# Ledger of designs, part 17: VHH binders against p53848r504to814

Target 1, 311 residues: p53848r504to814
Amino acid sequence: TYIMAIFNATPDSFSDGGEHFADIESQLNDIIKLCKDALYLHESVIIDVGGCSTRPNSIQASEEEEIRRSIPLIKAIRESTELPQDKVILSIDTYRSNVAKEAIKVGVDIINDISGGLFDSNMFAVIAENPEICYILSHTRGDISTMNRLAHYENFALGDSIQQEFVHNTDIQQLDDLKDKTVLIRNVGQEIGERYIKAIDNGVKRWQILIDPGLGFAKTWKQNLQIIRHIPILKNYSFTMNSNNSQVYVNLRNMPVLLGPSRKKFIGHITKDVDAKQRDFATGAVVASCIGFGSDMVRVHDVKNCSKSIK

## First folded at step 4 (VHH)

Design zc1 (framework vhh_ozoralizumab_d1)
Fold by ESMFold2-Fast, scan of step 4:
Structure zc1 (fold): chain B 311 residues (1-311), chain A 120 residues (1-120)
Amino acid sequence: as target 1 above (311 residues)
Amino acid sequence: EVQLVESGGGLVQPGGSLRLSCAASGFTFSSYDMYWVRQAPGKGLEWVSEISPSGGSTKYPDSVKGRFTISRDNAKNTLYLQMNSLRPEDTAVYYCARDLTYEGSSFDYRGQGTLVTVSS
């Protein structure tokens, strides 16, 4: 199981002179410490650099500002002689294709896209042009401002386009228990599958794609728990749908799954603990559940406490 | 080392005003959404106000909307809460909080708090 550590990049509030270099050097030192701490317990570490907040209802940085925050830092990480480059995997948290292009030029390995290509229609073309790059296809609805109002999963996502659904190659119509109790995960799977097919149609390769069901994005705290519990269903889910002029089989079975339960508000709701530092300890139990139910990668703020759940 | 230090609390009569300050250090203050949260005696934490990194966007719950104003001075690494028309139900320990996460809202760091008592 891989651990992806979150790092927030700071904005460039200085000119391109010594002050900008000093900011990058300070951030690089923080990342070096983070990597050393992670590599004490793990064979490799993934650093996920974010230059723009994707939390629900947040104010979005401009594309230029996002590039200014993230790209020079990524370049500095890749050029560092202090880091074992063969053990450090770099990810950028962005939904913008132009930011992804710039990050690829300076050595990122992964594009972590909260929107699954919904927020920027050119994203899939960028990923397709770079077959060496891994892409995290995350589930959400609407946009940053509206997603929290779209957590209603009573009607199926793709409606009349869906012809058949399967879990472990068994027609869902023959599994009444799963049919009734799994509406949420099936809706999420259908919406992920629709984005997956669009990515493939644009030239993205299946081996580039990891899926993220998007804990906390367009979902209530109870829905987040249902998703974690139903990861095995998602990892064995497939369906047929009408796409353009042909029937297509959408197979999500055995796709790698990333989960980011770290410090989500739903953990605080469950534990009644609103202190983010205390949530790190509680997050360990949720991470253990994610791994136990089949998560292949976890995205966390506190690597040390979450790593105890894996060992 | 990240530090948030609140000040400005005290005893005030109903209808009065107070201005709270939060001095931030150990991080790039201008890069983070900041919050004021409060905890009344015997109750849980309640969100009071939110401000974007630039200060261009602010949010308030209905309980304080129109009475409280959040602001920030990024040059001084200081967060403010101007509280007007104070009510007895505003009595609480007020905390300055930082959001460290780009996924979901979360309070990663809180200060020690400053007590506001509204009483005659």
Scores: ipSAE 0.000, ipTM 0.123, lowest interface PAE 17.0, mean pLDDT 73

Design zc2 (framework vhh_ozoralizumab_d1)
Fold by ESMFold2-Fast, scan of step 4:
Structure zc2 (fold): chain B 311 residues (1-311), chain A 120 residues (1-120)
Amino acid sequence: as target 1 above (311 residues)
Amino acid sequence: EVQLVESGGGLVQPGGSLRLSCAASGFTFSSYDMYWVRQAPGKGLEWVSEISPSGGSTKYPDSVKGRFTISRDNAKNTLYLQMNSLRPEDTAVYYCAKDLDYWGGSFDYRGQGTLVTVSS
């Protein structure tokens, strides 16, 4: 299982309420501490640098500002002699193709895109041009301001182009008989698969793609719990669809899955914690559940407490 | 080095049968899902069948379900496709494919293919 540690290079991420700016040297020192903490327990660590908040209804930084916040920091991390470079994997949390392009130039390994290419039509072309880069294809609906109004997964029918679906766990071969229980994960899987096919059509390779069902994006707290429980379905999900006079097989089976339950509002709902700091303790239990249900990567704010839960 | 070598294709009349074989080498055959995929003239790749490492689970699209049967012999490192009740629309180059070693299931690696022509 991989740990992906979040480092927010945004004003709102600072402990003093985000009104102070840390220089690159100070931010690099914080990242070195995060890496040392993670590498005490793991053979490698992924650092996910975010220059723009993706919280629902948040104010988005400009592309130029996002680049100013994130790109020099990524460059400084890669040039650091204090980090074991073979054990540190760098990710950038961005939905913007121009930001991704600049991050790749300075040594990022992963593009973490909450929109699955929905917010920037040039994203897949950038990923395709760089076959050494890993891309996290995340599920959402709408945009940052509308996504939480689109959490409707009650009625299910196969989409117009979808012909047949499969779950490779033999206990769930009759999906139509179980539609009330699995509507959410099947809708998420099909929508991920639609983005996956568009990525492949643009030249992205399957080996570049991790999938993220998008906890907290266009989902209620109860739906987030259903997704965690149904990760085995997603990891065994495939379907066929018609595209350009041919039948296309969309196979999501055995794709690596990332889950980011850390400090999401839904953790407070399920544990009855109201304070974000108290949710850090509860996050460990949710992270353990994600791993138990088949998550290959977990995205966390508190590396020390979450790393203990993986043991 | 992964190698997949298909054989068994040929000309057959509508309603006829063919059995395709794929000889695999260069990897632990029994550890991977295996696939048959096909490409008809002027069309894209179409998934035809899938089989689990043990052979205990198989999957088919509706276009071939009930007519095609995938099987494997792990002792011989060989994959098979039994094709019955063949139709003109089954005319295609058929490829044997395996999952990727690192990132999971995809038919990114396939052999050179074997041509199946269904015609009177």
Scores: ipSAE 0.000, ipTM 0.236, lowest interface PAE 14.8, mean pLDDT 73

Design zc3 (framework vhh_ozoralizumab_d1)
Fold by ESMFold2-Fast, scan of step 4:
Structure zc3 (fold): chain B 311 residues (1-311), chain A 121 residues (1-121)
Amino acid sequence: as target 1 above (311 residues)
Amino acid sequence: EVQLVESGGGLVQPGGSLRLSCAASGFTFSSYDMYWVRQAPGKGLEWVSEISPSGGSTKYPDSVKGRFTISRDNAKNTLYLQMNSLRPEDTAVYYCVKDLTYEWGSSFDPRGQGTLVTVSS
């Protein structure tokens, strides 16, 4: 299981109120400390650098501002002699293809795209041109301003007609029970699958892709818990659909899954914690559940406390 | 500890005006988007307005656009909602919210207690 530590290079951070926004030397020193803490317990660490808030209903930084915040920092991390470069994996949290292009030039390994290519039609082309780059294909609906209004999930075909579904290696008592209780994860899987096929059609390779069901994006806190419990279904899910007068088989089975439950508001709903830092303890318990249900990577704000849950 | 305290509600006649205030503490107010949401009797939460950290950008749904104005005073850690041309359907408890990640059509635990606005003759 990999750990992905969040570093927000923004005054409007997703959960911890811009605590990490500072000049580049201060930010680098914070990242060095973060890496040392993680590498004490693990053989490697993934740092996820965000230059623009992806929080629902937030006002987005411009592309130029996002580049100004994130790219020099990534370059400084890669140029640092204080870090064991072979043990530090760099990710950029962006839905913009131009930001992804600049990050790749300065040594990023992973593009973490909350939109699954929905917000920028050129994203898949950038990933396809760089087969050494890993891409996190995340599930959401709508856009930043509307996604929280779109958390209603029904058993509908997405795009063209879905003809047949398969769930493999899953114990079920009755087919009706599986269908009724798994509408959410199946709809999420179908929508991820549509984006997955578009990525593949644009030349992205299956080995480049991790899937992220998008905890907290177009989902209620109860739906977030359902998704965590149904990760085994997602990892064993495939379906066929009609597209452009042909039948397409979409296979999500055995794809790596990333979950980011860290300091999301749904943790506060469960524990009634109001302070994001106070939610770090509760986040450890949720991280342990994610791993137990089959998550291959977890995205966290507090590496030191969450790392203890992995063992 | 994040605290949001709403005030300024009351009874007004249709066509009247009210100004709501929200006193914020426990976080760096100037770094966050702020929101007003409301809940009418027997209905779910409805988004009313949004303002950027600097106050330079605002957004409204069509139901209140042109009638309501959101503003903020970062020096005083205070958020405002100026409500003009009030209608009976504006009757609701109004809440000030820092982080708007709520369930569509469902209630959530707002950070403040809210302030009641009643529009009736």
Scores: ipSAE 0.000, ipTM 0.125, lowest interface PAE 17.4, mean pLDDT 72

Design zc4 (framework vhh_ozoralizumab_d1)
Fold by ESMFold2-Fast, scan of step 4:
Structure zc4 (fold): chain B 311 residues (1-311), chain A 122 residues (1-122)
Amino acid sequence: as target 1 above (311 residues)
Amino acid sequence: EVQLVESGGGLVQPGGSLRLSCAASGFTFSSYDMYWVRQAPGKGLEWVSEISPSGGSTKYPDSVKGRFTISRDNAKNTLYLQMNSLRPEDTAVYYCVKDLDYESWGTSFDPRGQGTLVTVSS
């Protein structure tokens, strides 16, 4: 199981948004400490650099701001002689193809795209042009303004298959229950598969892609819990769809799965009245569940405590 | 259907106080973070305060910290904002806002009520 540590490169982390050399040095020192903590327990660590803030009094960063915040930091990490470069994997959290392109130039290994290419139609072309890059294809619906209205997952007549001999840790024992209770995960799987086929059609290779069912995006708190329980279904899922006037078999089986439950709002619904930092206790328990159900990678804020929960 | 009804605004002199109220219906009030946001004449929405579902945790920007207090009464489905030491810069339409059911990448408030006007002037 890989650990992906979240690092937010926001204005609140430094006064100049990463433009001043002293700010970059400060952030680099924080990353070095984070890496040392993670590498005490693991052979490698993934650092996921994000340039946007979700604070109530901030706005989404512009493309220029996102580049200014993230790219110089990524470059500094890769140029550091104080980091064991063979053990540090770099990811950038962005849905913008231009940001991804700049990050690739300075040495990132992974593009973590919460939109699965929905927010920027040029993303798949950038990933295809760089076959050494891994791409995290995350599930969401619509855009930021419409997601709240799109958390309704309907029962479709899906021509799909779940290999039951491999779904041993679900709460579904009967075939009728499987169809009725798995509508959500099957819809998520189908929509991921549609984005997957579009990526492949644009030249992205299967071996570049990790899938993320997108906890918290276009989903209620109850749906997030259901997705975690049904990870084994997603990892054993296939279906047939119509694409470009032909039928295409879409096989998501055995694709690596990333889950990012850390400090998300649905954890607060369970514990009630717990701020984001205090959700670390609950996050540890949820992370353990994600791994138990088959997650290959977990994205977390509190690396040290979550790492101990896995071992 | 989510409904939020703000009240308590009015004209007040600099240094004065006002208490705003927000009556909520159409959702499980006690399960959501709630916000107060404001819109000054000719400007965009600005976050003013945040409160956790039980009321045990609150957050404020530096511009109002120490002057404003957010609180809630879950039994009455009502949100409050106590505003002290008011300044001309606090003049705005104030809205209460329910937290989103999904994660977001920035400030995207959706005020559903008409708001309540606060004017701080001599």
Scores: ipSAE 0.005, ipTM 0.277, lowest interface PAE 10.2, mean pLDDT 76

Design zc5 (framework vhh_ozoralizumab_d1)
Fold by ESMFold2-Fast, scan of step 4:
Structure zc5 (fold): chain B 311 residues (1-311), chain A 119 residues (1-119)
Amino acid sequence: as target 1 above (311 residues)
Amino acid sequence: EVQLVESGGGLVQPGGSLRLSCAASGFTFSSYDMYWVRQAPGKGLEWVSEISPSGGSTKYPDSVKGRFTISRDNAKNTLYLQMNSLRPEDTAVYYCVKDLTYESSFDPRGQGTLVTVSS
């Protein structure tokens, strides 16, 4: 299982109140320390650089500001002689195609798109033009300000466009009826599948795509727990749908899955009244559950404590 | 402000029973869905049971259905979990939680209560 370490290149992510926000040398030193800590326990590490907060209801930085915050840092990481470059994988957390273009030019390996292409219609074209780049296709609904109002997954999973569903190779597959416990994961899988087909239609290759069911995005805390439990269903899910007078087979089986439970508020809801060490333990336990249910990559803030759950 | 205090955990033999309680304060208890969730050592959080504000609707995962019963006493601001036919796999810290519709809502919760099923 791969570790993806979060690094926010935003003013509110710095312990000194954003005082050193523009200091690339300081940020690079933090990343070097993070990489050394991770590589003590793992053969490789993924660093996910975010120049704009995707947290629900957050104020969005301009495209120009996002580039200013993230691109010089990615370039500095790639040019560092203090890092074993063959063991450090770089990801950028962005939903903007122009930011993705600039990041690719300076050596990023992965585009981590919270919107699955919903927020920027040119994203898939950028990914398609760069077949060496991996793309994380994440599930959400609406936009940054509205996504938490759209956490209603009570609809019938087989809509007008969907003809058949299949769940393979798993004992947790219980597909019963319209109101069964799998409606949430099936709706998420169907919506991911619709974005997946659009990506493929735009020239993105299946081998470029990782899927992320989007813990904390357009979902309640209980729904986040349910998604983690049903990862085996998602990893073994396929369906057929009608599109433009044609039947299309959508196969999500065996696609790599990323989960980002680290320090999401649903963990905090359980552990608020305990100290920081207990909160880190709870995060580690959730990460262990994600891996146990089939996550191929975990996105985390605290690499040291989460790494104990992996090996 | 919002406080949830779990109690009733302990050591019990396989096949035994325990009743957990959660004393709620700082909010209008009778207006919210209530939940029990658990966390086994080295495992993630697992939803265990759910009850509507009136107590007229309950839901359970298959792992505990028929063995566990959630109930509430709105006059006493107390939530209960009756656990029968306990198995070693039920060993976990059990937490009482209030209805959380969005991640932006911060809601303090209790320390949990440990249930160990072993001889």
Scores: ipSAE 0.000, ipTM 0.123, lowest interface PAE 19.5, mean pLDDT 73

Design zc6 (framework vhh_ozoralizumab_d1)
Fold by ESMFold2-Fast, scan of step 4:
Structure zc6 (fold): chain B 311 residues (1-311), chain A 121 residues (1-121)
Amino acid sequence: as target 1 above (311 residues)
Amino acid sequence: EVQLVESGGGLVQPGGSLRLSCAASGFTFSSYDMYWVRQAPGKGLEWVSEISPSGGSTKYPDSVKGRFTISRDNAKNTLYLQMNSLRPEDTAVYYCARDLDYPGSYAFDIRGQGTLVTVSS
């Protein structure tokens, strides 16, 4: 199981309260310490650098500003002689194809796209041109103009273009017996599959893609728990759909899955914890549950406490 | 269970004013960022205003900035939207929404049926 550590290169991103807003030298030192701590417990570490806030009402950094924040830092990490470069995997958290393109030039290994290509139609072309790059295809709903969409998943689980659905080793009738409990994961799987097919049609290779069901994006706290519980369904899920006047088989079976439950408000809601330190302890237990249900990668803020629960 | 009930919509002439209200229950209202969002016929959802838990910070898109004012009364668990200088393009169903329990969420938790605002002569 891989561990992906979050590093926010912004003053107002995520839930870190701007504690990583500093000059590049200071940020690099923080990353070196984080890597050394992780590598004490693991053979490798993934660092996910974010240059832009993902909160709906946060001021969105311009593309130029996102590049200024993230690209020099990634370059500094790759040029550092204090890091065992063969054990440090670099990811950039961006939905912008131009940012991804610049990050690839300076040595990033993974593009973590919270929009699954929805916010920038050129993203898949960039990934396709770089077959050595891993792409994290995350689930959300809408585009920039509809990011304020309702986080509601109906009892009707089949989309208009979907012909049949399967859970391998279980027929559709058994899936329907659980449909009120599985509507969310089935809708998420179908929507991921639609983005997956668009990526493949644009030349992206299956082996480049890791899926993220998007905890917290277009989802309530109860829905986040349902997703974690139903990871096995997602990992065994396939369906047929109409695409470009043809019927296509969409197979999500055995795709690697990433989950990012670290320091989410829903963990505080479940445990009634307000303090971030107590939330970090509780996050360790949730991370262990994610691994137990089949997550292949976890994205966390507290590497030391969470990673001790993972091997 | 979370409940959000919008009210105050109606028919108004261009240049007129309306005050919308949202009655919240089933959660700690004072702990959440609150929002007004709208949906015009045949269009997607559009964010209209945001207010912090204490009411000390507000944000608006350029389309309504200077015309709309969001406010809250935490003692009464009520959210308000004062709409002035209304235009035909403000015609929409207005919903109140709370932040989802996750920073970086791309959706608002909309629970009510909304309140219709029609601006026409």
Scores: ipSAE 0.000, ipTM 0.136, lowest interface PAE 18.1, mean pLDDT 73

Design zc7 (framework vhh_ozoralizumab_d1)
Fold by ESMFold2-Fast, scan of step 4:
Structure zc7 (fold): chain B 311 residues (1-311), chain A 123 residues (1-123)
Amino acid sequence: as target 1 above (311 residues)
Amino acid sequence: EVQLVESGGGLVQPGGSLRLSCAASGFTFSSYDMYWVRQAPGKGLEWVSEISPSGGSTKYPDSVKGRFTISRDNAKNTLYLQMNSLRPEDTAVYYCVKDLEYTWDSTYSFDPRGQGTLVTVSS
């Protein structure tokens, strides 16, 4: 189980509350402290650098500005003599292929793409060209301005091109009995699978891909809880679909899964009347649940509190 | 239909005070976290304050902490922002935001649905 620590290099970051972008030296010092704290408890740390807010309905920074915010910082991290480079894994949170390409040049290991390639048609080509790069394929719907209005999942988890579904190691009768309760995870799995096949068709390798069901993106807080509970279904899910007059088998079984539970907003809905300190405890419990249900990686703001859940 | 109507903005001199109001309708106001966010000319949205459903917990960024106070009246479905010691840098359109039911991420979305209320801090 890996811990991915979030570092937002944007002036309108939730945790920064409207502070303008700090200089590279100050940001590097913050990251060095974060890494040292994490490496006191863990053998490695993953830092996810975001230069452009992917919050639903947020105003998007230009590609040029995103590069100015993120690329020099990644370069500075990789050039730091204060960090054990073999223990620091770098991720960039971007949906732009040109940003991904620049980040790869300066030493990033992971491209974390909220859009699963939907927002930039060249993304899969960049990932395919770099077979040592890990790609996080996230589930969402629509675009940044519309995704939060698209949390309507069908009562029947069937798309126009889907022919058959399978949940391996599951009784067929039990699957039918749970049909109404599993429409969300089945819809998410089908949509992830469609993006997965497109990535493979463009030359991306299965071993490069982590699956992120996209907690908080086109989902209500109750749907987020249902996804966490149903991670075992996603990790045992496969289906067939129509493609060029033939049937294609889409196998999501045993794909590594990343979950990024909300730090306080999501938890606040579960524990409506608790103060900030009690919400921090609840956040640790949700992280532990994500791992217990089969998450291979968790994306968090607070690494220290999560260390007790991870062990 | 969710409706949020902001009011109370205007022109004030540096060091002055304003109280903003947000009239909410179309949802169960007392069940949601509420926010004030602002957008200065040519800049992105900036989080200003947060309040829990009961009003028992509030949060502020350092830029306004000690100067701004968020509060709510659940019986009247109204959110308030008391702004004291105003600075030219506080000039912005201020928006009232409900926690989005459809997104619950650590990078939480601010979706201002109202027209906002303009605050100008100038001589």
Scores: ipSAE 0.000, ipTM 0.163, lowest interface PAE 14.6, mean pLDDT 74

Design zc8 (framework vhh_ozoralizumab_d1)
Fold by ESMFold2-Fast, scan of step 4:
Structure zc8 (fold): chain B 311 residues (1-311), chain A 122 residues (1-122)
Amino acid sequence: as target 1 above (311 residues)
Amino acid sequence: EVQLVESGGGLVQPGGSLRLSCAASGFTFSSYDMYWVRQAPGKGLEWVSEISPSGGSTKYPDSVKGRFTISRDNAKNTLYLQMNSLRPEDTAVYYCAKDLVYDSSGYSFDYRGQGTLVTVSS
């Protein structure tokens, strides 16, 4: 299992005010500490640098400001002699193709796109032009302002372009017996598969893609728990659809799955606590469940506590 | 060298039957899911059937379900497709495939065979 440590390079992640912002040397020192803590228990660590908040209803930083916050930091990490470069994998959390281009130039390995290409139509072209880059294709609906209003997953009905669905696991083979309980994961799988085909049609290669069902994006707290429990269904899911006068078989089986439950509000519902820092201990238990249900990578704020859970 | 060799195609009248075979070599056949896919003249590739490594699980699209049966003999490294109640629209080149993925060129196959032609006409 891989651990992906979140590092927010946004103004509200630092002391408020211009002179109170952590400078690049302070941010690098924080990242060095995160890497040392993670590498004490793991053979590698992924650092996910975010220059723009994806929190529902947040004010989005401009593309120029996102670049200013994230790109120099990624460059500093790659140029650091204090980090074992062969054990540190760099990811950028961005839905903007121009930000992705700049991050690739300075040594990022992964583009973590919460929108699955929905927010920037040029993203897939950038990923296709860089076949050495890994792309995390995440599930959401709508945009940053509307996604929480689109968490409606009712009785499953195949669209006219989708012909047939399959689950390739003996214990979960009878979808009709589980119809009401699996509507959410089947809808998520279908929508991920449709974005996957769009990525492939734009030249992205299957080996570049991780999938992320998007905990906390267009989902209620109960739906987030359902997704975690049904990861085995997602990892064994396939369907056929008609696309451009041809039948296409969309096979999500054996694709790596990332889950990011860290400090999400739904953990606070379980613990009766809305303080993000206080959710770090509860996140460890949820991370263990994610791994037990088949997650290949977990995205977390508190590496030390989560590392103990996945050791 | 990995090889897949299809056989058993030919001319058949509507309502007839054919059994296709695929002889596999160069890999551990019993460890892999196997597939049959087809390509009709002037059309794209269409997935026809899938079978698990043990043969205990099989999958079909609605267009062939109940008419086609996929099976395997792991001792002989051979994959089969039994085709019954054949229709003119089943006319296609049939391919045996070890790995089935969709990429920017359409379906891509590691180790697919050269195919065997099935023609259904009077």
Scores: ipSAE 0.000, ipTM 0.390, lowest interface PAE 12.3, mean pLDDT 75

